# VH-VL binders against b1a7s3r263to410, part 35

Target 1, 148 residues: b1a7s3r263to410
Amino acid sequence: VTIVYDTMHYSTQKMAHEIAEGIMAEGYDVEMFFLHEDERSEIVKSILDSKAIAIGAPTINDEPYPSIGDLMYYLKGLRFERTGIKRKAVTFGSMGGKGGTPASLGKDLGEYGFDVVDTCEVYYVPDEEENKACFKLGQKLVEEAKKI
Short names: E, the ipSAE of ESMFold2; O, the ipSAE of OpenDDE; V2, 0.75 times the mean of E and O plus 0.25 times the DockQ between their complexes.

## First folded at step 12 (VH-VL; framework fv_ponezumab)

Design g3 (at its last look DockQ between E and O 0.67; V2 from the best seeds 0.00; counts 0 for: pae E 2.9 > 2)
Fold by ESMFold2, look of step 12:
Structure g3 (fold): chain C 148 residues (1-148), chain A 117 residues (1-117), chain B 112 residues (1-112)
Amino acid sequence: as target 1 above (148 residues)
Amino acid sequence: QVQLVQSGAEVKKPGASVKVSCKASGYTFTYYYIHWVRQAPGQGLEWMGRIHPSGGRTKYAPRLQDRVTMTRDTSTSTVYMELSSLRSEDTAVYYCARSFGYYFDYWGQGTTVTVSS
Amino acid sequence: DVVMTQSPLSLPVTLGQPASISCKSSQSLVYSDGNTYLNWFQQRPGQSPRRLIYWVSNLDSGVPDRFSGSGSGTDFTLKISRVEAEDVGVYYCMQGTHWPRTFGQGTRLEIK
């Protein structure tokens, strides 16, 4: 299964890489997108071709990055519940304040037709145990995706 | 530990093509964009384009988009930049660089391409 | 394309004295997310460029604290509080806010 995720921050990038390691350890390819660098249409096409996604963003001034909001708005309009597949998702991110971005993204993805199986949020920079948790998150995402 | 090793210098005639390689090591090749930047003699740096190895997605500078092609080979961790219809103005040192987003953290050693009659 | 203009283009400096390099952009570098993607690179003689400062003022790993960056909008500055012999080279600013990415012409720093 092709698994797609996105990352925007050094700490969040580190988490995304560990999630990717977990996915690839289970024998599946990952296509990685940096939201500010890649065209939205390419990201959405990859999501449509996937059974599982990972969406990550850091919290800036206790708000999600605006660029993630643009993607979420676009995903809302695509009506994924009508595709006949309930795609699996995880959300992740780093925080410097009160956080909550992974949970907020998860809530939105659930409303858009995704089955959000887990979230992962770390304070500032992930430590070794948090890196292992991200690795396991990637493994869990693949396990859940195999059920569909 | 991270290294980007480029192919050797090239001398070309106007109208020819050049293909420069950039071999990555010391990191997971498919996680990072690779950009190409050139530096004409006595001038600054010019961004040419970039490729993401995980899907082969490319984006090229508008001035060069009709003449530049970037590819990658994940089995050898190598990206390639090909510039066609060479002109004297294309004489430059060509660099590959690894990036996340808007910043280039590691650079290749550079490849000198000389276009002369 | 966004034009990045550096000043001066040549900067002879006495060892141990401060140095300052200006970089001006033809358009605001504030992106829609509120961030300013102005970066600085150092190219030592005979070497490829290396990262120095990202996002206006953040020192990259392993960069001495005698380097600093500042600025906003269209006007940016790289400062070296006390120039050392190892600082000789060409310094470039680069903007990542607008497509395509563009660099300044470079500032050659040399010891008098």
Scores: ipSAE 0.434, ipTM 0.774, lowest interface PAE 2.9, mean pLDDT 84
Fold by OpenDDE, look of step 12:
Structure g3 (fold): chain C 148 residues (1-148), chain A 117 residues (1-117), chain B 112 residues (1-112)
Amino acid sequence: as target 1 above (148 residues)
Amino acid sequence: QVQLVQSGAEVKKPGASVKVSCKASGYTFTYYYIHWVRQAPGQGLEWMGRIHPSGGRTKYAPRLQDRVTMTRDTSTSTVYMELSSLRSEDTAVYYCARSFGYYFDYWGQGTTVTVSS
Amino acid sequence: DVVMTQSPLSLPVTLGQPASISCKSSQSLVYSDGNTYLNWFQQRPGQSPRRLIYWVSNLDSGVPDRFSGSGSGTDFTLKISRVEAEDVGVYYCMQGTHWPRTFGQGTRLEIK
């Protein structure tokens, strides 16, 4: 499973970690990418080799974090719907206001040929309940991926 | 608590290789990058590269790319940095550091590597 | 590579007095996300480096507020409002915007 995310104040990172925990709890490996550190080509390669992905980014100025936009735009051109499999996906992100990034990302991924199974959005720092939700999101992702 | 514990001092001859280890504990090993930074005696800090333990992805400083290899063992939560074709100029204290991109929050105690004929 | 240039390289300071360290980058450190990934590290004698500041001006947890960072683009400054004995060591700026990551030469702060 590939997890890709960006973060500003590490809230989205925390979410990514919890999602990862959920995934790993199901016995699956996770490769985690942080957009500031990793190259798009490496991320895409991982995605191509994955049946399931989690993509997350914070909301800034009522839009997804710009870095994730770059990735999404690239993914759009890859035509994943032509790869022969419909990869499972979840989206997640933190927000300090209106939010909407997970939904936006989910919409796009859906258009790109992914099966978006669920999303998770958190206001500022995720609390214990929200962390659990993220954990469950990871589990759900794996459960759906098993169907492929 | 988060800890990075590095292997002990090394003394090597020119042309040899050295492999320094960095054992991580107190956190989920596969969530954070490990960077390597070295410091020659009386000199500044030099970034050598980094590895992400979840996939073993590496990025090296161009100057060291041909000589440095970073690996990880997830079963032992250990990152390794191997430097080959050692030169006297490679004499330094080598640090591993946990990072999340720009966030260098924990450092190992350093490993002194001495290269001398 | 992005060259980070610090000044001064040696900084003798009287206890209780302020200190200022400059760091200049050979190119802009503004990243595509709009953030500037300039960090300051402190290395006390015989110790591993410790990050003090990230994103130019954000203090890390546990860092005294007598430390402050400022700047933009290519010009950055670390300030210590009142130098204490524990502040002795070498300070490094580091850019986290470009690859490879690069440090300044270091500024050695010592007490007069």
Scores: ipSAE 0.914, ipTM 0.956, lowest interface PAE 0.5, mean pLDDT 96
ESMFold2 (binder alone), look of step 12: mean pLDDT 92; pTM 0.925

Design g4 (at its last look DockQ between E and O 0.84; V2 from the best seeds 0.00; counts 0 for: pae E 3.6 > 2)
Fold by OpenDDE, look of step 12:
Structure g4 (fold): chain C 148 residues (1-148), chain A 117 residues (1-117), chain B 112 residues (1-112)
Amino acid sequence: as target 1 above (148 residues)
Amino acid sequence: QVQLVQSGAEVKKPGASVKVSCKASGYTFTYYYIHWVRQAPGQGLEWMGRIHPSGGRTKYAPRLQDRVTMTRDTSTSTVYMELSSLRSEDTAVYYCARSFGSYFDYWGQGTTVTVSS
Amino acid sequence: DVVMTQSPLSLPVTLGQPASISCKSSQSLVYSDGDTYLNWFQQRPGQSPRRLIYWVSNLDSGVPDRFSGSGSGTDFTLKISRVEAEDVGVYYCMQGTHWPRTFGQGTRLEIK
């Protein structure tokens, strides 16, 4: 499973960690990417080799974090619908206002040929219940991936 | 508590290789990057590279690209840094440090590597 | 590579007096996300480096509030309002915006 995220105040990173915990609890390995640190080519390679992905970014100015846009634009061009498998996906992100990034990312991934199974969004710093929700999101992703 | 424990001091001859280990504990090993930074005697800090333990992805300083290799063992939560074709100027204290991004919040105690004929 | 230039390299200070260290980058350190990844580290004699400040002006946990960071773009400053004996050591700025990551030369703070 590939987890890709960017973060502004590390709330989205915390979410990514909880999602990873859920995935690992099911006995699956996770490869994590932080957009500020990793190369797009490495991320794409991991996605191509994965049956399931989690993509997360915060909302800024009522839009997805700009860095995630770069990745999404690249993914669009790869035509995943032509790969022969429909990968499972979840999206997540934190917000300081209106939000909407997870839904936006999910819509795009769906158009790119992914099966978006669920999303998770939190306001500012995730609380205990929201962390649990992220954990469960990871579990759900694995459950869906098993169907492939 | 988060802790990075490095291997002991090394003495090597020019042309040899050295492999330093950094054992991580107190957190989920595969969530954070490990960076290596060295410091020659009386000199400043030099970034060598980093590895992400979840996939073993590495990024090296261009000056060391051909001589440095970073690896990890997830079963032991240990990162390794191997430097080959050692030179006298490689004599330094080598540090591992945990980061998410450029945070660098925890550091190992350092490993002294001495290269001398 | 982004060159980080610190000044001064040697900083003798009287106890209780303020100190100021400058760090200049050869390129802007503003990342695409709008943040500026400039860090300050303290290295006391015989110890590993310790992070003091991240994102130009944010103090790490446990760092006394007599430390402060400021700046933008390519010009940054670390200030100590009242120098104490425990502040003796070498201070480094580091940029985390560009590859490879790079440090300043270090500023050695000593008590007069």
Scores: ipSAE 0.876, ipTM 0.948, lowest interface PAE 0.5, mean pLDDT 95
Fold by ESMFold2, look of step 12:
Structure g4 (fold): chain C 148 residues (1-148), chain A 117 residues (1-117), chain B 112 residues (1-112)
Amino acid sequence: as target 1 above (148 residues)
Amino acid sequence: QVQLVQSGAEVKKPGASVKVSCKASGYTFTYYYIHWVRQAPGQGLEWMGRIHPSGGRTKYAPRLQDRVTMTRDTSTSTVYMELSSLRSEDTAVYYCARSFGSYFDYWGQGTTVTVSS
Amino acid sequence: DVVMTQSPLSLPVTLGQPASISCKSSQSLVYSDGDTYLNWFQQRPGQSPRRLIYWVSNLDSGVPDRFSGSGSGTDFTLKISRVEAEDVGVYYCMQGTHWPRTFGQGTRLEIK
C-alpha cells in the first residue's frame, strides 16, 4: 500500500501514521511518501505497483494544498482506468476552515479510475478518537483491496 | 525514546571504502527518512544524502553521488552509508539524522572516519 | 546548490545579554506548499547537532522561550533574548526547500 501526504504542521503526517498502523495491523506493508521529500516519479511508480493507496493533504483557503494538486494532475494524465486494475483508495486530511479536500481528492481519484472507499477529515490536529478513525480507515482500505 | 546509535570510529587508507551503520529504535523505522550529514574537523555541516526505509529510496548530494551508497535493513532497523574511493578530505564525523517535514529532529552520536596514508 | 550565508561567524556575547544571528539564502526558501523550510540547529562543544527551531519560527519541544526565529524569503534571524552559559556552541541554519539540503557555515557563540 502506498501512502502519499503533504502537511503544513504534521497533522496530516499523524493521520498518515495512524492509517499505516491500521494497514500493518492487517499484516500488509506500506510504502510512505512525503510529497516534499520525494520525487513525483517515484510516487507514481509505487502507485502503479499497488492495489491500494491513501492520499492526504490539508486544505488551504478551501482548496487542495498546491503540491498535492500537482500529483493529482499527473495522475489524471495516466488514465488508471486503462490498466485493468480497479485500485482502491482513501483520502484524508486536516482543515483549518471550511475543509472538503478529502472529498474533492476522492472525486478526482474516482474520475481517474480508482475505487474510493472512504475519506477522513479532521479539524487541524487529530484527537484520540480521530486517530482511531484513521486506524480504522487503514483497516477498511485493506479489507476492500482484498476483494480485488 | 527515539535513539539513533551509530557504529564506531574507523581509520582508513586513501582509496578504501567505509561503511557506517545507524541503528534506529523507539519509533516505527519505516515511517521516517534518515539523512546523512558529515562535518570535517573544524568545519561546518555538509548534507550527503538520505534514504527512506520504506522501499529503500535514496537521494544523494550531486558532488558525492558517484561514491556514496545508502542501504537499509528493516529487520534490524538499521541504515548504512558507504563511501568509496576515500580521500583525505573525507576525514570527518558522519552523522545520521531522522527527518520529517524537511527537519532533522533526532541525530546519531556521530562516527569519526579518519583517512590517512 | 543554495548557498546559506551566516553572519557573524563568531559572536562573543556577555552573559545575560541578547544575541542575534543572521542567515541569508541565495534563493527563496518558500516551497510550493507555502511553507518556508528554514531550520536552526545548535551544536554544543563535543556533541552532535540538536534541533532548535523548525520552519523559521517554531520552537522545538524543550527549547527555552528565550530563543526565537524570524524572517522570510531569503533573510532569517535567530535571536536569544538573554544568553546563558548553556547556550555556548555553534548555531547552524539549514534550508530544506531545495535539493541538496544545505547549511550555513555556522556561528560560534562564545561567552566573553
Scores: ipSAE 0.366, ipTM 0.787, lowest interface PAE 3.6, mean pLDDT 84
ESMFold2 (binder alone), look of step 12: mean pLDDT 92; pTM 0.925

Design g5 (at its last look DockQ between E and O 0.76; V2 from the best seeds 0.00; counts 0 for: pae E 3.5 > 2)
Fold by ESMFold2, look of step 12:
Structure g5 (fold): chain C 148 residues (1-148), chain A 117 residues (1-117), chain B 112 residues (1-112)
Amino acid sequence: as target 1 above (148 residues)
Amino acid sequence: QVQLVQSGAEVKKPGASVKVSCKASGYTFTYYYIHWVRQAPGQGLEWMGRIHPSGDRTKYAPRLQDRVTMTRDTSTSTVYMELSSLRSEDTAVYYCARSFGSYFDYWGQGTTVTVSS
Amino acid sequence: DVVMTQSPLSLPVTLGQPASISCKSSQSLVYRDGNTYLNWFQQRPGQSPRRLIYWVSNLDSGVPDRFSGSGSGTDFTLKISRVEAEDVGVYYCMQGTHWPRTFGQGTRLEIK
């Protein structure tokens, strides 16, 4: 499973870790990517080799940041709907305002050929119940990926 | 309880190679990048490169990229840095350090590598 | 490579007095994600470096609150409000925005 996230906020990083823990609890390996540290080509290669992905980004002033937009634009150009594999996806993130970035990202991924299973968004910092929800999200992603 | 424990000091001749290990504990090894930074005697810090152990993904400083190789062993939670074609200028203390979004919250104790004829 | 220039390079201070260290980068350190990857490290004599501050102004856990960081773009400052004997060492700024990652040349702080 491939986890990709953008950051301005440790909350999104915490959510990525909890999702990864849920995936590993089901016995599957996780490959973690941080958009600032990793090359886009390596991220896309991992996504192409995966049946399940999780993409996370924060929402600030209800405006997506260029770094995640660049990745999404690249994924659009690859036309995953034509690959013959219906990869499973989740989206996640933290917000400081109205939010909606995980839902918007999920809608875009659906258009790109992914089966978006669920989304998760928290306000600022995840509490104990929200951490558990992220863990469960990872488990759900694996459960759905097994169906293909 | 995060620890990065490095291998012991090395003395090498010019033209040889050295391989320094960095064993991680107290956290999930595959979540964090490991970077290598060296410090020549009496000098400042020089970033050498980094590896992300979940995918064996490396990136090296351009001036060292022909001579440095970083690898990992996830079963032992250990990262290795190998520097080849050693020169006297490579005499330094070599540190490993971890990062995830921010740099470098934990550092190894350092490994002294001495290159002398 | 992005050049990180620290001043002063040597900073003798009287115990209890404030200290200020400047770090200037040859390029903006604001990344596309809106974050500024500027960090400060302290290296006490004979020890490994220790992080003091990340992302310009965030104080690391266990670092005394007499340390603070500020700045934006290309100009950054580390301040110590009251220097104590344990603050002796070399201070480095480091940028994580551009490849390769680069450090300032270091500022040696000592008690006079």
Scores: ipSAE 0.412, ipTM 0.803, lowest interface PAE 3.5, mean pLDDT 86
Fold by OpenDDE, look of step 12:
Structure g5 (fold): chain C 148 residues (1-148), chain A 117 residues (1-117), chain B 112 residues (1-112)
Amino acid sequence: as target 1 above (148 residues)
Amino acid sequence: QVQLVQSGAEVKKPGASVKVSCKASGYTFTYYYIHWVRQAPGQGLEWMGRIHPSGDRTKYAPRLQDRVTMTRDTSTSTVYMELSSLRSEDTAVYYCARSFGSYFDYWGQGTTVTVSS
Amino acid sequence: DVVMTQSPLSLPVTLGQPASISCKSSQSLVYRDGNTYLNWFQQRPGQSPRRLIYWVSNLDSGVPDRFSGSGSGTDFTLKISRVEAEDVGVYYCMQGTHWPRTFGQGTRLEIK
């Protein structure tokens, strides 16, 4: 499973970690990418080798964090529907206001050939319940991936 | 609490290799990058590279690309930095540092590597 | 590589007086996400570096508010409003926008 995220105030990163924990709790390996640290080519390679992905970014100015746009644009061009499998996906992100990034990313991933199974969005710093929700999101992702 | 504990001082001859370890604790090892930074005596800091433990992904400074190798052991939460073909100029204190968000929130205590004939 | 240039390299300061360190980058440090990944580190004698500031102006947890960072693009400044004895050491700016990561030469702060 590939987790890709960017973060502004570490909240989305925390979410990514919880999702990872959920995935690993189900006995699956996770490769985690931080957009600021990792190259797009490496991320894409991991995604191609994965049956499931989690993509997360915060909302800024009522839009997805700009850095995620580059990746999404690239993914669009890869035509994952042509790869022979319909990869499972979840999206997540933190927000300080209106939010909407997880939904936006999910919509796009759906168009790119992914099966978006669920999303998670939190306001500012995730609380204990929200962390649990993210954990469960990871588990759900794995459960769906097992169907492939 | 987060801790990075590095291996002890090394003395090497020119042309030899050195492998420094950085044991991480107090957090989920595979969630964060580990960077290596060195400091020659009386000099500034030089970024050497980084590794992400989840996939053993590395990125090296171009100047050291051919001589540096970073690896990890997830079972022991340890990152290793190996530098080959040592030169006198490689004499330095070597630091590992965890990257969180804007990078380098925790540092190891440093490992002194001395290269002398 | 992005060259980080600090000034001054030596900074003798009287206790209680302010201090200012400049850091200039050879390229803009504004990343594609809109953030500027400029960090300041403090290294006290015989110790490992410690991050003081990230994203130009954000203080790390536990860092006294007498420290402040400012700047944009290629010009950055670290300020200490009132220098204390514990502030003695070398300060480094670091850019985290471009690869490879690069540091300034360091500024040695000493008490007069």
Scores: ipSAE 0.547, ipTM 0.868, lowest interface PAE 1.2, mean pLDDT 94
ESMFold2 (binder alone), look of step 12: mean pLDDT 91; pTM 0.907

Design g6 (at its last look DockQ between E and O 0.62; V2 from the best seeds 0.00; counts 0 for: pae E 3.9 > 2)
Fold by OpenDDE, look of step 12:
Structure g6 (fold): chain C 148 residues (1-148), chain A 117 residues (1-117), chain B 112 residues (1-112)
Amino acid sequence: as target 1 above (148 residues)
Amino acid sequence: QVQLVQSGAEVKKPGASVKVSCKASGYTFTYYYIHWVRQAPGQGLEWMGRIHPSGGRTKYAQKLQDRVTMTRDTSTSTVYMELSSLRSEDTAVYYCARSFGSYFDYWGQGTTVTVSS
Amino acid sequence: DVVMTQSPLSLPVTLGQPASISCKSSQSLVYSDGNTYLNWFQQRPGQSPRRLIYWVSNLDSGVPDRFSGSGSGTDFTLKISRVEAEDVGVYYCMQGTYWPRTFGQGTRLEIK
């Protein structure tokens, strides 16, 4: 499973970690990417080799974090719908206001040929319940991926 | 608590290889990058490269690209840095540090590597 | 590579007096996300580096509030309001915006 995220105040990172915990709890490996640290080509390679992905980014200025846009635009061009595999996906992100990034990312992934199974969005720092929700999101992702 | 414990001091001849280990504990090993930074005697800090334990992805400093290899063992939460074709100028204290991006929040105690004929 | 230039390289200070270290980058450290990835590290004699400040001005947990960071773009400053004996060591700025990551030369703070 591939997890890709960016973060501004580390809340989205925390979400990514919880999602990873959920995935690993099901006995699956996770490869985690941070957009500031990793190359797009490496991320894409991992996604291509994965049946399931989790993509997360915070909301800023009522839009997805700009860095995630670069990745999404690249993914769009890869035409995943032509790969013969309908990969499972979840999206996640933190917000300090209006939010909407998970939904936006999910919409795009859906158009790119992914099966978006669920999303998770938190306000500011995720609390205990929100962390649990992210954990469950990871489990759900794996559960769905098993169907492929 | 988070700890990075490195292997002991090494003495090597020119042309040899050295492999330094960095064992991580106190956190989920596969969530954070491990960077390697070295410091020659009386000199500043030099970034060598980094590895992400979850996939073993690496990025190296250009000057060391052909000589450095970073690996990880997830079962032991250990990262390794191997430097080959050692030169006298490779004599330094080598540090591992936990990070994502430029966080660098925790550092190992350092490993002294001495290269001498 | 981004060159980080510190000044001064040697900083003798009287106990209780303030200290200031400058760090200049060869290009803007503002990343595409709007953050400026400039860190300050302290390395006491015989010890590993310790991060004091991240994102130019954010003090790490456990770091005394005597320390402060400021600056923007290419010019950054680390300040110590009242130098204490435990502050002796070498201070490094580091940029985390570009690859490769690069450090300043280091500033050696000593007590007069």
Scores: ipSAE 0.890, ipTM 0.952, lowest interface PAE 0.5, mean pLDDT 95
Fold by ESMFold2, look of step 12:
Structure g6 (fold): chain C 148 residues (1-148), chain A 117 residues (1-117), chain B 112 residues (1-112)
Amino acid sequence: as target 1 above (148 residues)
Amino acid sequence: QVQLVQSGAEVKKPGASVKVSCKASGYTFTYYYIHWVRQAPGQGLEWMGRIHPSGGRTKYAQKLQDRVTMTRDTSTSTVYMELSSLRSEDTAVYYCARSFGSYFDYWGQGTTVTVSS
Amino acid sequence: DVVMTQSPLSLPVTLGQPASISCKSSQSLVYSDGNTYLNWFQQRPGQSPRRLIYWVSNLDSGVPDRFSGSGSGTDFTLKISRVEAEDVGVYYCMQGTYWPRTFGQGTRLEIK
C-alpha cells in the first residue's frame, strides 16, 4: 500500500501514521511518500505497483495545496483505467475551517480510475477517537484491497 | 525513546572507502527519512543526502553523488552511508538525522572519519 | 545552492539578557505546499546538533518558551528572551525548501 501526503501542519502526518499502523496490523507493507521530499515519478511507480493507496492533504481555510495538485494532475494524465486494475483508494486530511479537500481528491481519483472506498477529515489535530478511526481506515483499505 | 546510534570512529587513507552505520530504535523505522550531515573540523554543517527506509529511495548532494551510496537494512533498522575515493577534505564528523515533515528532530551521536596518509 | 547567511557569527551575551540571531537566505524559502522550511538547531560544546525550531516559529518539544523564531521569505530571526548558562553553543539555521539542504555558518553564543 502506498501512502502519499502533503502537509502544512503535522496533523496530516499523524493521520498518515495511524493509517499506516492499521495497514501494517493487517500484515501488509506500507511505502510512505512526502511530496516535499520525494519525486513524483517515484510516487507514481509505487502507486502502479500497489493495489491500494491513501492520499492526504490538509484543508486549512482556503489554503492552496499546489504540490498535491501537481500529483493529481499527473495521475489524471496517466489514465489508470487502462492498467486493468481498479485500485482501491482513501483520502484523508485535517482542516482548520472550510474543509472538503479529502472529498474533492476522492472525486478526482474516482475520475482517474480508482475505487475510492472512504474519505476522512478531522478538525485541527485528531483526538484519540479520530486516531482510532484513521487506524481502522487503514484496516478497511486493506480489507477492500484483498477483494482485487 | 528515539535513538540513532552510529558506528565508531574510522581512520582511512586517501582513496579508500568508509561505511558508517546508523541504527534506529524507539520508533517505526520505515516511517522516517534518514539524512546524513557532516561537519569538518571547526566548520559548519553540510548536507550529504538522505534515504527513506521503506523503499530505499535516495537523494544525494550533487557534489558527492558520484562517491556516496546510502542503503538500509529493515531487519536491523540500520542505515548505511558509504563514501568512496576519500580525500583529506572528507575528514569530518558524520551525523545521521531523522526527518518527516520537519527537519531533524533526532540526531545520531556522530562518527569521526579521519582521512590521512 | 541556497546560501544561508547568519549574523552575528560570534555573540557574547550577559546572563539574563536577550539575544537575537539573524539568518538570511539567498532565495525565498516558501515552498509550493505553503510551508517555509526554515529550521534552527543548537549544538552545545561536544554534542551533536539538537532541533529548537521547525517551520520558522514552531518550538520543538522540550524547548523552553524563552526561545522563539520569526520571519518570512528570506529574513528570519531566532530570539532568546533571557539567556541562561545552558544556552552556550553554536546555533545554525537551515533551509529545507531547496536541494541540497543548506545551513548557515553558525552563530557561537558565549557567556560574557
Scores: ipSAE 0.356, ipTM 0.782, lowest interface PAE 3.9, mean pLDDT 85
ESMFold2 (binder alone), look of step 12: mean pLDDT 93; pTM 0.926

